VH-VL binders against q869s5r1519to1633. Designs and how they scored, part 27

Target 1, 115 residues: q869s5r1519to1633
Amino acid sequence: YILVAEDNDINIKVVVRQLEKLGYTAIVGINGLKALEIIGSFPICLILLDCQMPQMDGFTCSTILRQIEPTGQRIPIIAMTANDSKDRCFEVGMDDYLSKPVRVDRLQKTLSDWI
Key: E = the ipSAE of ESMFold2; O = the ipSAE of OpenDDE; V2 = 0.75 times the mean of E and O plus 0.25 times the DockQ between their complexes.

## First folded at step 7 (VH-VL; framework fv_recibokibart)

Design u5 (at its last look DockQ between E and O 0.80; V2 from the best seeds 0.77)
Fold by ESMFold2, look of step 7:
Structure u5 (fold): chain C 115 residues (1-115), chain A 120 residues (1-120), chain B 108 residues (1-108)
Amino acid sequence: as target 1 above (115 residues)
Amino acid sequence: QVQLVQSGAEVKKPGASVKVSCKASGYTFTDYYMHWAKQAPGQGLEWIGEINPKSGDTKYNQKFQGRVTMTRDTSISTAYMELSRLRSDDTAVYYCARESYEWLPYFDYWGQGTLVTVSS
Amino acid sequence: QIVLTQSPGTLSLSPGERATLSCRASQSVDSSYLHWYQQKPGQAPRLWIYGASSRATGIPDRFSGSGSGTDFTLTISRLEPEDFATYYCQQYGKYPFTFGQGTKLEIK
């Protein structure tokens, strides 16, 4: 399962359809709190994490994930970002990034690097 | 070459139903969402709804909810839009349109349109 | 829903002139999801500009798009006879998706 943490319905539709075309199954969390619940309930192999979300943004979500994760069970976190926060993404424990709007060819390459 | 070919014009009475077809060719039908739009004579375009041809999942504009049904037959690469309880203001050209997925979602190919006339 | 208001409703110009078409949204639209279509009488719409500023394949470079937030513009630097048509802006940023009412660009 790939977790998509994103609050915008259209952004969700776009990335989920791209994942489906690439042969992946997505689970959607509409904010950072829901993303944390899903990680605890489903076998997630990679997280696509939007940096800007209501209630709990992606930076806070990533920070919490890295604090609570079991040793040796690090899940790749890929930021989805509007290209002005790259350094902050890595500081909070994200592993890579994708510029929004996400292109399917870039998504495919990034997923192949981390899965 | 991508083509969307729609069924022919129809004349209906108020209260009837119409089912418009949209046959896709030149691409993998199940890879692209299909949309439907209405254009009343001399007026602009109005989005009716969408269907994911792979799953059959639909989403409708609320103003058509309850009167519209979108379906597809993947074996013949054809999408359908059925509009029931027709009214005189349903007289319009109806288009199917394909949504791109590679980057930004826009309607890159359109059918030729189907005129539906609701008379009297 | 997001209402797109285009102005002017009709624009009468001669070939060789510059055309400026406006599209205003009732609330902010991500420019990535703001698109323009051209339609000639008896024909289906055709994608023209996507993501506010990117030309679709085969669209001449005399067409340019710009804008963000609520204010978007389509500009044609030097009109050719084939450019006279109706142009619609469209937003894909929020359900239900909506179109502007169109600007008819006609020969003076």
Scores: ipSAE 0.630, ipTM 0.865, lowest interface PAE 1.3, mean pLDDT 91
Fold by OpenDDE, look of step 7:
Structure u5 (fold): chain C 115 residues (1-115), chain A 120 residues (1-120), chain B 108 residues (1-108)
Amino acid sequence: as target 1 above (115 residues)
Amino acid sequence: QVQLVQSGAEVKKPGASVKVSCKASGYTFTDYYMHWAKQAPGQGLEWIGEINPKSGDTKYNQKFQGRVTMTRDTSISTAYMELSRLRSDDTAVYYCARESYEWLPYFDYWGQGTLVTVSS
Amino acid sequence: QIVLTQSPGTLSLSPGERATLSCRASQSVDSSYLHWYQQKPGQAPRLWIYGASSRATGIPDRFSGSGSGTDFTLTISRLEPEDFATYYCQQYGKYPFTFGQGTKLEIK
């Protein structure tokens, strides 16, 4: 299962299709808070985290996730960003990033690298 | 090669229903959302709705809500659009169109269109 | 819904001339979700420009797209006879997806 934190319906639709094509099942959280709630309910092997979301953005979500994760159970967090805020992504504990809009070939490579 | 082949022209009376088919080939039917668009004579394009062929989930333009039903038969890679309670302003060419997902979402392949004429 | 207004409604030009087509949105549209389609009489629309500025496969480089926010433009640097058609802009950023009313590019 891949957790997708994204608030845009179109982006969600596209990324979910991409993940399904690659053999994964997507669990969608519409913001950082929802993403945090989902982590405890599903066996998530990777998180695609939009940096900008209402209520709780990806940066805050990542920070919290790194604070509460059990020792030895680190889940890869991949930032999804429309801008070049790479440095900030890594500062809050994200492992990698994908430029938005996400390309399926780039997504495939990223998943291969981290799963 | 990707192809979308639609059913033939229809002539209907007001109040009747019409069901247009769109047979897909050259790709995995269930991997791509299918959309439908309306084009009245001499007019532009209007989005009707979409269907996820894998799940059967649909989303419709509110303008058509309550009169349109989109379905699919995965065994024959065919999408259907049914429009009920037809009226004269439903006269149009109806297109099915595949939605890309590899990168940006757009309509990359279109059916040839189906003319539906509604007249008393 | 987002309303796309194209201008002009009809553009009459000769082969070899430059064509500029405008598409204005009632609200801001991410450039990634603004597309252009070409349609000729009796045919289905065909994807022409996607993401505001990317040419679809097989589209000549005399076609270019630009713009952001609410203002988008399709430009044909030097018209060829086969370019005369109707062009539609489309937004894919919000439901319901919407098209402009089209610009008919006709031979003068």
Scores: ipSAE 0.899, ipTM 0.956, lowest interface PAE 0.5, mean pLDDT 96
ESMFold2 (binder alone), look of step 7: mean pLDDT 94; pTM 0.947

Design u6 (at its last look DockQ between E and O 0.88; V2 from the best seeds 0.79)
Fold by OpenDDE, look of step 7:
Structure u6 (fold): chain C 115 residues (1-115), chain A 120 residues (1-120), chain B 108 residues (1-108)
Amino acid sequence: as target 1 above (115 residues)
Amino acid sequence: QVQLVQSGAEVKKPGASVKVSCKASGYDFSDYYMHWAKQAPGQGLEWIGEINPNSGDTKYNQKFQGRVTMTRDTSISTAYMELSRLRSDDTAVYYCARESYEWLPYFDYWGQGTLVTVSS
Amino acid sequence: QIVLTQSPGTLSLSPGERATLSCRASQSVDSSYLHWYQQKPGQAPRLWIYGASSRATGIPDRFSGSGSGTDFTLTISRLEPEDFATYYCQQYGKYPFTFGQGTKLEIK
């Protein structure tokens, strides 16, 4: 299972379709808070985290996740960003990033690198 | 090569129903959302709705909600759009269109269109 | 819903001239989700420009797209006879997906 934190319906649809094509099941959280709630309910092996979301953005979500994760149970967090905020992504504990809009070939490579 | 082939023209009376088919070939039917669009004579395009061929989930334009039903038969790679309670302003060419997902979502392939004429 | 208004409704030009087609949105649209289609009589629409500024496969470089926010433009630098058709803009950023009413590019 891959957690997808994204608030845009179109982005969700596309990324979910891409993940399904690649053989993964997506669990969707519409913001950072919802993403945090999902983590304990599903065996998530990777998180695709939009940097900008209402209520709680990806940066805050990532920060919280890194604070509460058990020792030895680090889940890869991949930032999804429309701009070049790569440095900030890494500062809050994200492991990698994908430029939005997400390309399926880039997604495939990223998943291969981290899963 | 990717092809979408639609069923032939239909002539219906007001109040009747019409079911248009769209047979896909040249790709995995289940991998791509299928959309339907309406084009009245001499008019522009209007989005009707979409279907996920894999799950069967649909989303419709509210304008057509309650009168349109989209289905699919994955065994024959065919999508269907049924429009009920037809009226004269339903007269139009109806298109099926595939949605890309590899990067940006757009309609990359279209059926040839199906003319539906509603007249008393 | 997002309303796309195209202008002009009809554009009459001669081969060799420059064509400028406008598409205005009632609210901001991400450029990634603004597309253009070409349609000729008796044919289905064909993807022409995607993501506001990217040419679809096989589309000549005399076609270009630009714009952001609420204002988008399709430009044909030097019209060829085969370019005379109706062009539609489309937004894919919000349900329901919507099209402009089209600009008919006809030969003068």
Scores: ipSAE 0.893, ipTM 0.954, lowest interface PAE 0.5, mean pLDDT 96
Fold by ESMFold2, look of step 7:
Structure u6 (fold): chain C 115 residues (1-115), chain A 120 residues (1-120), chain B 108 residues (1-108)
Amino acid sequence: as target 1 above (115 residues)
Amino acid sequence: QVQLVQSGAEVKKPGASVKVSCKASGYDFSDYYMHWAKQAPGQGLEWIGEINPNSGDTKYNQKFQGRVTMTRDTSISTAYMELSRLRSDDTAVYYCARESYEWLPYFDYWGQGTLVTVSS
Amino acid sequence: QIVLTQSPGTLSLSPGERATLSCRASQSVDSSYLHWYQQKPGQAPRLWIYGASSRATGIPDRFSGSGSGTDFTLTISRLEPEDFATYYCQQYGKYPFTFGQGTKLEIK
């Protein structure tokens, strides 16, 4: 399962459709708080995390995830960002990033790097 | 070579229903959302709705909700749009259009259009 | 819904002239989701400009798109006879997806 944390329904549609084409199953969280709930309820192997979301943004969500995760069980977190905020993404424990709007060939390459 | 071939023109009376088909070829039908749009004579384009051919999930423009039904048959790569309780202002050309998924979602291929005439 | 208002409704020009077509949105539209289509009489629309400024395959570089937020523009630097058609802007940023009412570019 790949967790997609994104609040914009068009962006969700685009990314989920691309994941389905690539053979992955997506679970959607509309904000950081929902993303945390899903991680506790489902076996998530990778997280696509939008940096800007209401209630709890991606930076806060990543910080919390890194604090609560079991030692040696690091789930890859891939930032989805329109901004060139690479440094901050890595500071809060994100492992990689994708520019929005997401291109399917870039998504496939990034997923293959992190499985 | 991607092709979208729509069913032929229809003439209907008010109160009837029409079902327009759109047969896809040259690509994997299930990979791309299909959309429908209306163009009344001498008018612009109006989005009616979309269907995910893989799941059958639909989303309709509220203006058409309750009168439109979109379906598909993946075994023959064909999408359908049915419009019920026809009235004279439903007279229009109806287009199917394929949505790209590789990057930006735009309508990259269109059917030739189906004229539906609703008269007396 | 997001209303796209195109102006002018009809633009009468001669070949060789510069054309400027406007599309104004009632709400901000992410430029990645703002597209332009060309339609000639008796034909289906054809993708022309996508993402506000990118030309579709085979579209001549005399066509240029620009804009962001609520204001978008399609320009044709030197009109050719084949450019006379109706142009629609379209937004994919918010349901329901909407088209402008069109600008008919006709020979003066």
Scores: ipSAE 0.625, ipTM 0.861, lowest interface PAE 1.4, mean pLDDT 90
ESMFold2 (binder alone), look of step 7: mean pLDDT 94; pTM 0.946

Design u7 (at its last look DockQ between E and O 0.92; V2 from the best seeds 0.73)
Fold by OpenDDE, look of step 7:
Structure u7 (fold): chain C 115 residues (1-115), chain A 120 residues (1-120), chain B 108 residues (1-108)
Amino acid sequence: as target 1 above (115 residues)
Amino acid sequence: QVQLVQSGAEVKKPGASVKVSCKASGYTFTDYYMHWAKQAPGQGLEWIGEINPNSGDTRYNQKFQGRVTMTRDTSISTAYMELSRLRSDDTAVYYCAREDYEWLPYFDYWGQGTLVTVSS
Amino acid sequence: QIVLTQSPGTLSLSPGERATLSCRASQSVDSSYLHWYQQKPGQAPRLWIYGASSRATGIPDRFSGSGSGTDFTLTISRLEPEDFATYYCQQYGRYPFTFGQGTKLEIK
């Protein structure tokens, strides 16, 4: 299972379909808070995290995740961003990034690198 | 190659229903959302709704909500759009269109269109 | 819903001339979700420009798209006879997806 944290319905639809095409099942959280709730409920092997979301953004979500994750159970966090916030992504513990809009070939490579 | 072939023209009375088919070929039918659009004579395009052929999940334009039903038969790679309680302003060419999503979502392939005429 | 208004409604030009088609949105649209389609009489629409500025496969480089926010433009640098058709802009950024009313490019 791959957690997709994204608030935009269109982006969600596209990424979910891309993941399904690649053989993965997506679990969707519409913000950082929902993403945190999902982590405790599903066996997530990778997180696609939008940097900008209402209520709780990706940066805050990533920070919290890194603080609460058990030792030795690090889940890869891949930032989804439309701007040049790469440095900030890594500062909060994200492992990699995908530029929006997400391309299926780039997504596939990223998944192969981290899963 | 990708092809969408729609059913033939229909003539209906007001209050009746019409069901248009769209047979897909040249790709995995269940991997791509199918959309439907309406084009009244001499007018522009209007989005009706979408269907996920894999799950059967649909989303409709509220303008058509309650009168439109989108279905699919995966065994024959065919999508259907049924419009009920037809009225004169439903007279239009109806198109099915595949949504690509490799990069950006857009309608990359279209059916040839189906003319539906509603007249008393 | 997002309303797309195209202008002009009809554009009459001659081969070799430059054509500029406008599409204005009632609210901001991500350029990634603004597309253009070409349609000729008796035919289905065809994807022409996607993501505001990318040409679809097989589309000549005389076609270009630009714009952001609420204002988008399709430009044909030098019209060819086969370019005369109706062009529709479309937004895919928010449900319900909507089209402009179209600009008919006709031969003067």
Scores: ipSAE 0.774, ipTM 0.919, lowest interface PAE 0.8, mean pLDDT 95
Fold by ESMFold2, look of step 7:
Structure u7 (fold): chain C 115 residues (1-115), chain A 120 residues (1-120), chain B 108 residues (1-108)
Amino acid sequence: as target 1 above (115 residues)
Amino acid sequence: QVQLVQSGAEVKKPGASVKVSCKASGYTFTDYYMHWAKQAPGQGLEWIGEINPNSGDTRYNQKFQGRVTMTRDTSISTAYMELSRLRSDDTAVYYCAREDYEWLPYFDYWGQGTLVTVSS
Amino acid sequence: QIVLTQSPGTLSLSPGERATLSCRASQSVDSSYLHWYQQKPGQAPRLWIYGASSRATGIPDRFSGSGSGTDFTLTISRLEPEDFATYYCQQYGRYPFTFGQGTKLEIK
């Protein structure tokens, strides 16, 4: 399962369809808090995490995930971000990034790099 | 060679129903949402709704909710839009349009349009 | 729903002139989801500009799009005879998807 943390209905629709085209099953969290709940309930192998979300943004969510994750069980976190946020993404423990709006060919390449 | 070929013009009486078809070719039909739009004579475009051809899931513009039904037959790569309880202001050209999603979602291919005339 | 208001309703110009078509949204639209379509009489609409500023395949360089938030513009730097048509802006950012009422670009 790939967790998609994103609050915008259209962004969700597009990314989920891109993931399905690539052969992956997506689970959606509409904010950072819902994303954290899903990680506890489903076997998540990778997280696509929008940096800008209401309630709990992606930077805060990534920080929490890195604090609570079991030792030796690091789930790849891929930021979905506007171009000017990428250095911040790495500072909070995200592993890679995708520029929004996400292209399916870039998504495929990034997922291949991380599993 | 993506093509969307719609059924021919129809003349209907008020209160009747019409079902317009849109046959897709040149791509994997179930991979792309299909949308329908209305254009009254000499007027602009109005979005009616969408269907995911893989699942059959639909979403309709509230203005048409209760009168529109979108379906598809994946075995013949054909989408359908049925509009019931026709009124004179339903006289319009109805288009199907394919949604691209590989980057930005937009309507990249359109059918030729189907004129539906509602006349007493 | 998001109302898109295009102005002017009709724009009468001669070949060689510069055209500026406006699209104003009733609330903010992510520019990635603001698109322009061209339609000629008796034809289906054709994707022209997507993501506010990107030209669709085969669209000449004289067409450019710009804008963000609530105000978007389609500019044609030097009109050619084939450019006279109706142009619609469309938003894909929020259901229901909506079109502007159109700007008819006609030969003076």
Scores: ipSAE 0.559, ipTM 0.842, lowest interface PAE 1.8, mean pLDDT 90
ESMFold2 (binder alone), look of step 7: mean pLDDT 93; pTM 0.940

## First folded at step 8 (VH-VL; framework fv_recibokibart)

Design v1 (at its last look DockQ between E and O 0.97; V2 from the best seeds 0.81)
Fold by OpenDDE, look of step 8:
Structure v1 (fold): chain C 115 residues (1-115), chain A 120 residues (1-120), chain B 108 residues (1-108)
Amino acid sequence: as target 1 above (115 residues)
Amino acid sequence: QVQLVQSGAEVKKPGASVKVSCKASGYTFTDYYMHWAKQAPGQGLEWIGEINPNSGDTKYNQKFQGRVTMTRDTSISTAYMELSRLRSDDTAVYYCARESFEWLPYFDYWGQGTLVTVSS
Amino acid sequence: QIVLTQSPGTLSLSPGERATLSCRASQSVDSSYLHWYQQKPGQAPRLWIYGASSRATGIPDRFSGSGSGTDFTLTISRLEPEDFATYYCQQYGKYPFTFGQGTKLEIK
């Protein structure tokens, strides 16, 4: 299972379709708060986290996730961003990034690298 | 090579229903959303709806909701669009179109179109 | 819904001339989700430009797309006889997906 935090319906549809093509099941949270609610409820092996979301953005979500994460249990967090803010992603504990719109070949490589 | 082959022209009376088919080949049918579009004579294109061939989930343009039903038969890689309670302004060429997902979503392949004529 | 308004409705030009087609959106559209299709009489539409500025496979470089926000443009630098057709812009950013009413590029 892969957690997808994304608020845009089209982006969600495309990323979910890409993940399904690659053999994964997506669990969707429409913002950072929803993502935090989902985590722990499913066996999530990787998180795709949009940096910009309403109510709670990806940066805040990532910060909180790293704070509440049990010792020795680190789930890869991959930033999805339309902006070139790589440094900020890593500062809040994200492990990697994908540029939006997400390309399936890049997604596949990222999943292969981290899962 | 990707191909979308639609069923033949239909002539219907008002109040009747029509079911248009779109047979896909050259790719994995269940991997790509299928869309339908309407083009009235001499007019532009109008989006009708979409179906996920894998799950069967659909989303329709509100303009057609209640009258349109999209289905698929995965065993023969065929998508269907049924339009009920036909009226004269439903006369149009109807297209099926595949949605890309590798990067940007757009309609990369189209069927040849199916003319549906509604007349008394 | 997002309304796309294309202008002009009809554009009459001769081979060799420059064509400029406009597509204006009623609200901002992400450039990634603005596409153009070409359609000739009796044929299905064909993807022409995607993501506002990327040419589809096989599309000649005399075609170019540009724009952002609410204003998008398709330009043909030097018209060829085979370029005369109807061009539709389309937004894929919000449901329901919508098309412009089209610009018919006809030979003068």
Scores: ipSAE 0.879, ipTM 0.949, lowest interface PAE 0.6, mean pLDDT 96
Fold by ESMFold2, look of step 8:
Structure v1 (fold): chain C 115 residues (1-115), chain A 120 residues (1-120), chain B 108 residues (1-108)
Amino acid sequence: as target 1 above (115 residues)
Amino acid sequence: QVQLVQSGAEVKKPGASVKVSCKASGYTFTDYYMHWAKQAPGQGLEWIGEINPNSGDTKYNQKFQGRVTMTRDTSISTAYMELSRLRSDDTAVYYCARESFEWLPYFDYWGQGTLVTVSS
Amino acid sequence: QIVLTQSPGTLSLSPGERATLSCRASQSVDSSYLHWYQQKPGQAPRLWIYGASSRATGIPDRFSGSGSGTDFTLTISRLEPEDFATYYCQQYGKYPFTFGQGTKLEIK
């Protein structure tokens, strides 16, 4: 499963379709708190994490995940971000980034790098 | 080449139903959302709704909720829009349109349109 | 719902003139989800400009789009005879998706 943490209905629709085209199955969390619940309940192999979400944003979610993850079980976290927040994404333990709006060819390459 | 071919014109009485078809070719039908739009004579475009042809899931403009049903038959790559309890202001050209998802979602291909005339 | 108001409703110009078509949204629209379509009589609409400013494949560079927030513009630098048509803006940022009422660009 790939976890898509995103609150915008249109962005979710497009990214899920892109993932399905590439042969992946998505689970959607509408904020960072829901994303953490899903990680605890499902076998997630990679996280696409929007940096800006209500309730718990992606930066806080990434920080928490890196603090609670078992040793040797690091899940790749790929930021979905506007270009102006790249440095902060890496500071909080995210592994890579995709500029929004997400392009399917860039998504494919990024997933191939981390899966 | 991507092509969307719609069914022919229809003349209906008020209170009846109409079902318009949109046959897709030149691409993987189940990969792309299909949308429907209304254009009354001499007027602009109005979005009716969408269907995910893979799952059959739909979302409708609330203006049409309760009167519109969108379906598809994946074996023949065809989407359908049915509008019930027709009234005179439903007289319009109805278009199907495919949604791109490779980057930005926009309507990249359109059917030729189907004229539905509601006349008593 | 987001209402898109296009102005003018009709624009009468001659070939060679510059055309400016306006689209104003009732709420802010992410420019990535603001699109323009051209429609000629008896034909289906055709994607013209997407993401507020990007030309669709095969669209001449005399067409340009700009804008953000609530104000968007389609400009044609020098009108050709084939450019006379109706142009619709459309937002894809929030359900229900909406179109402007159109600007009819007609030959004077």
Scores: ipSAE 0.634, ipTM 0.858, lowest interface PAE 1.5, mean pLDDT 91
ESMFold2 (binder alone), look of step 8: mean pLDDT 94; pTM 0.945

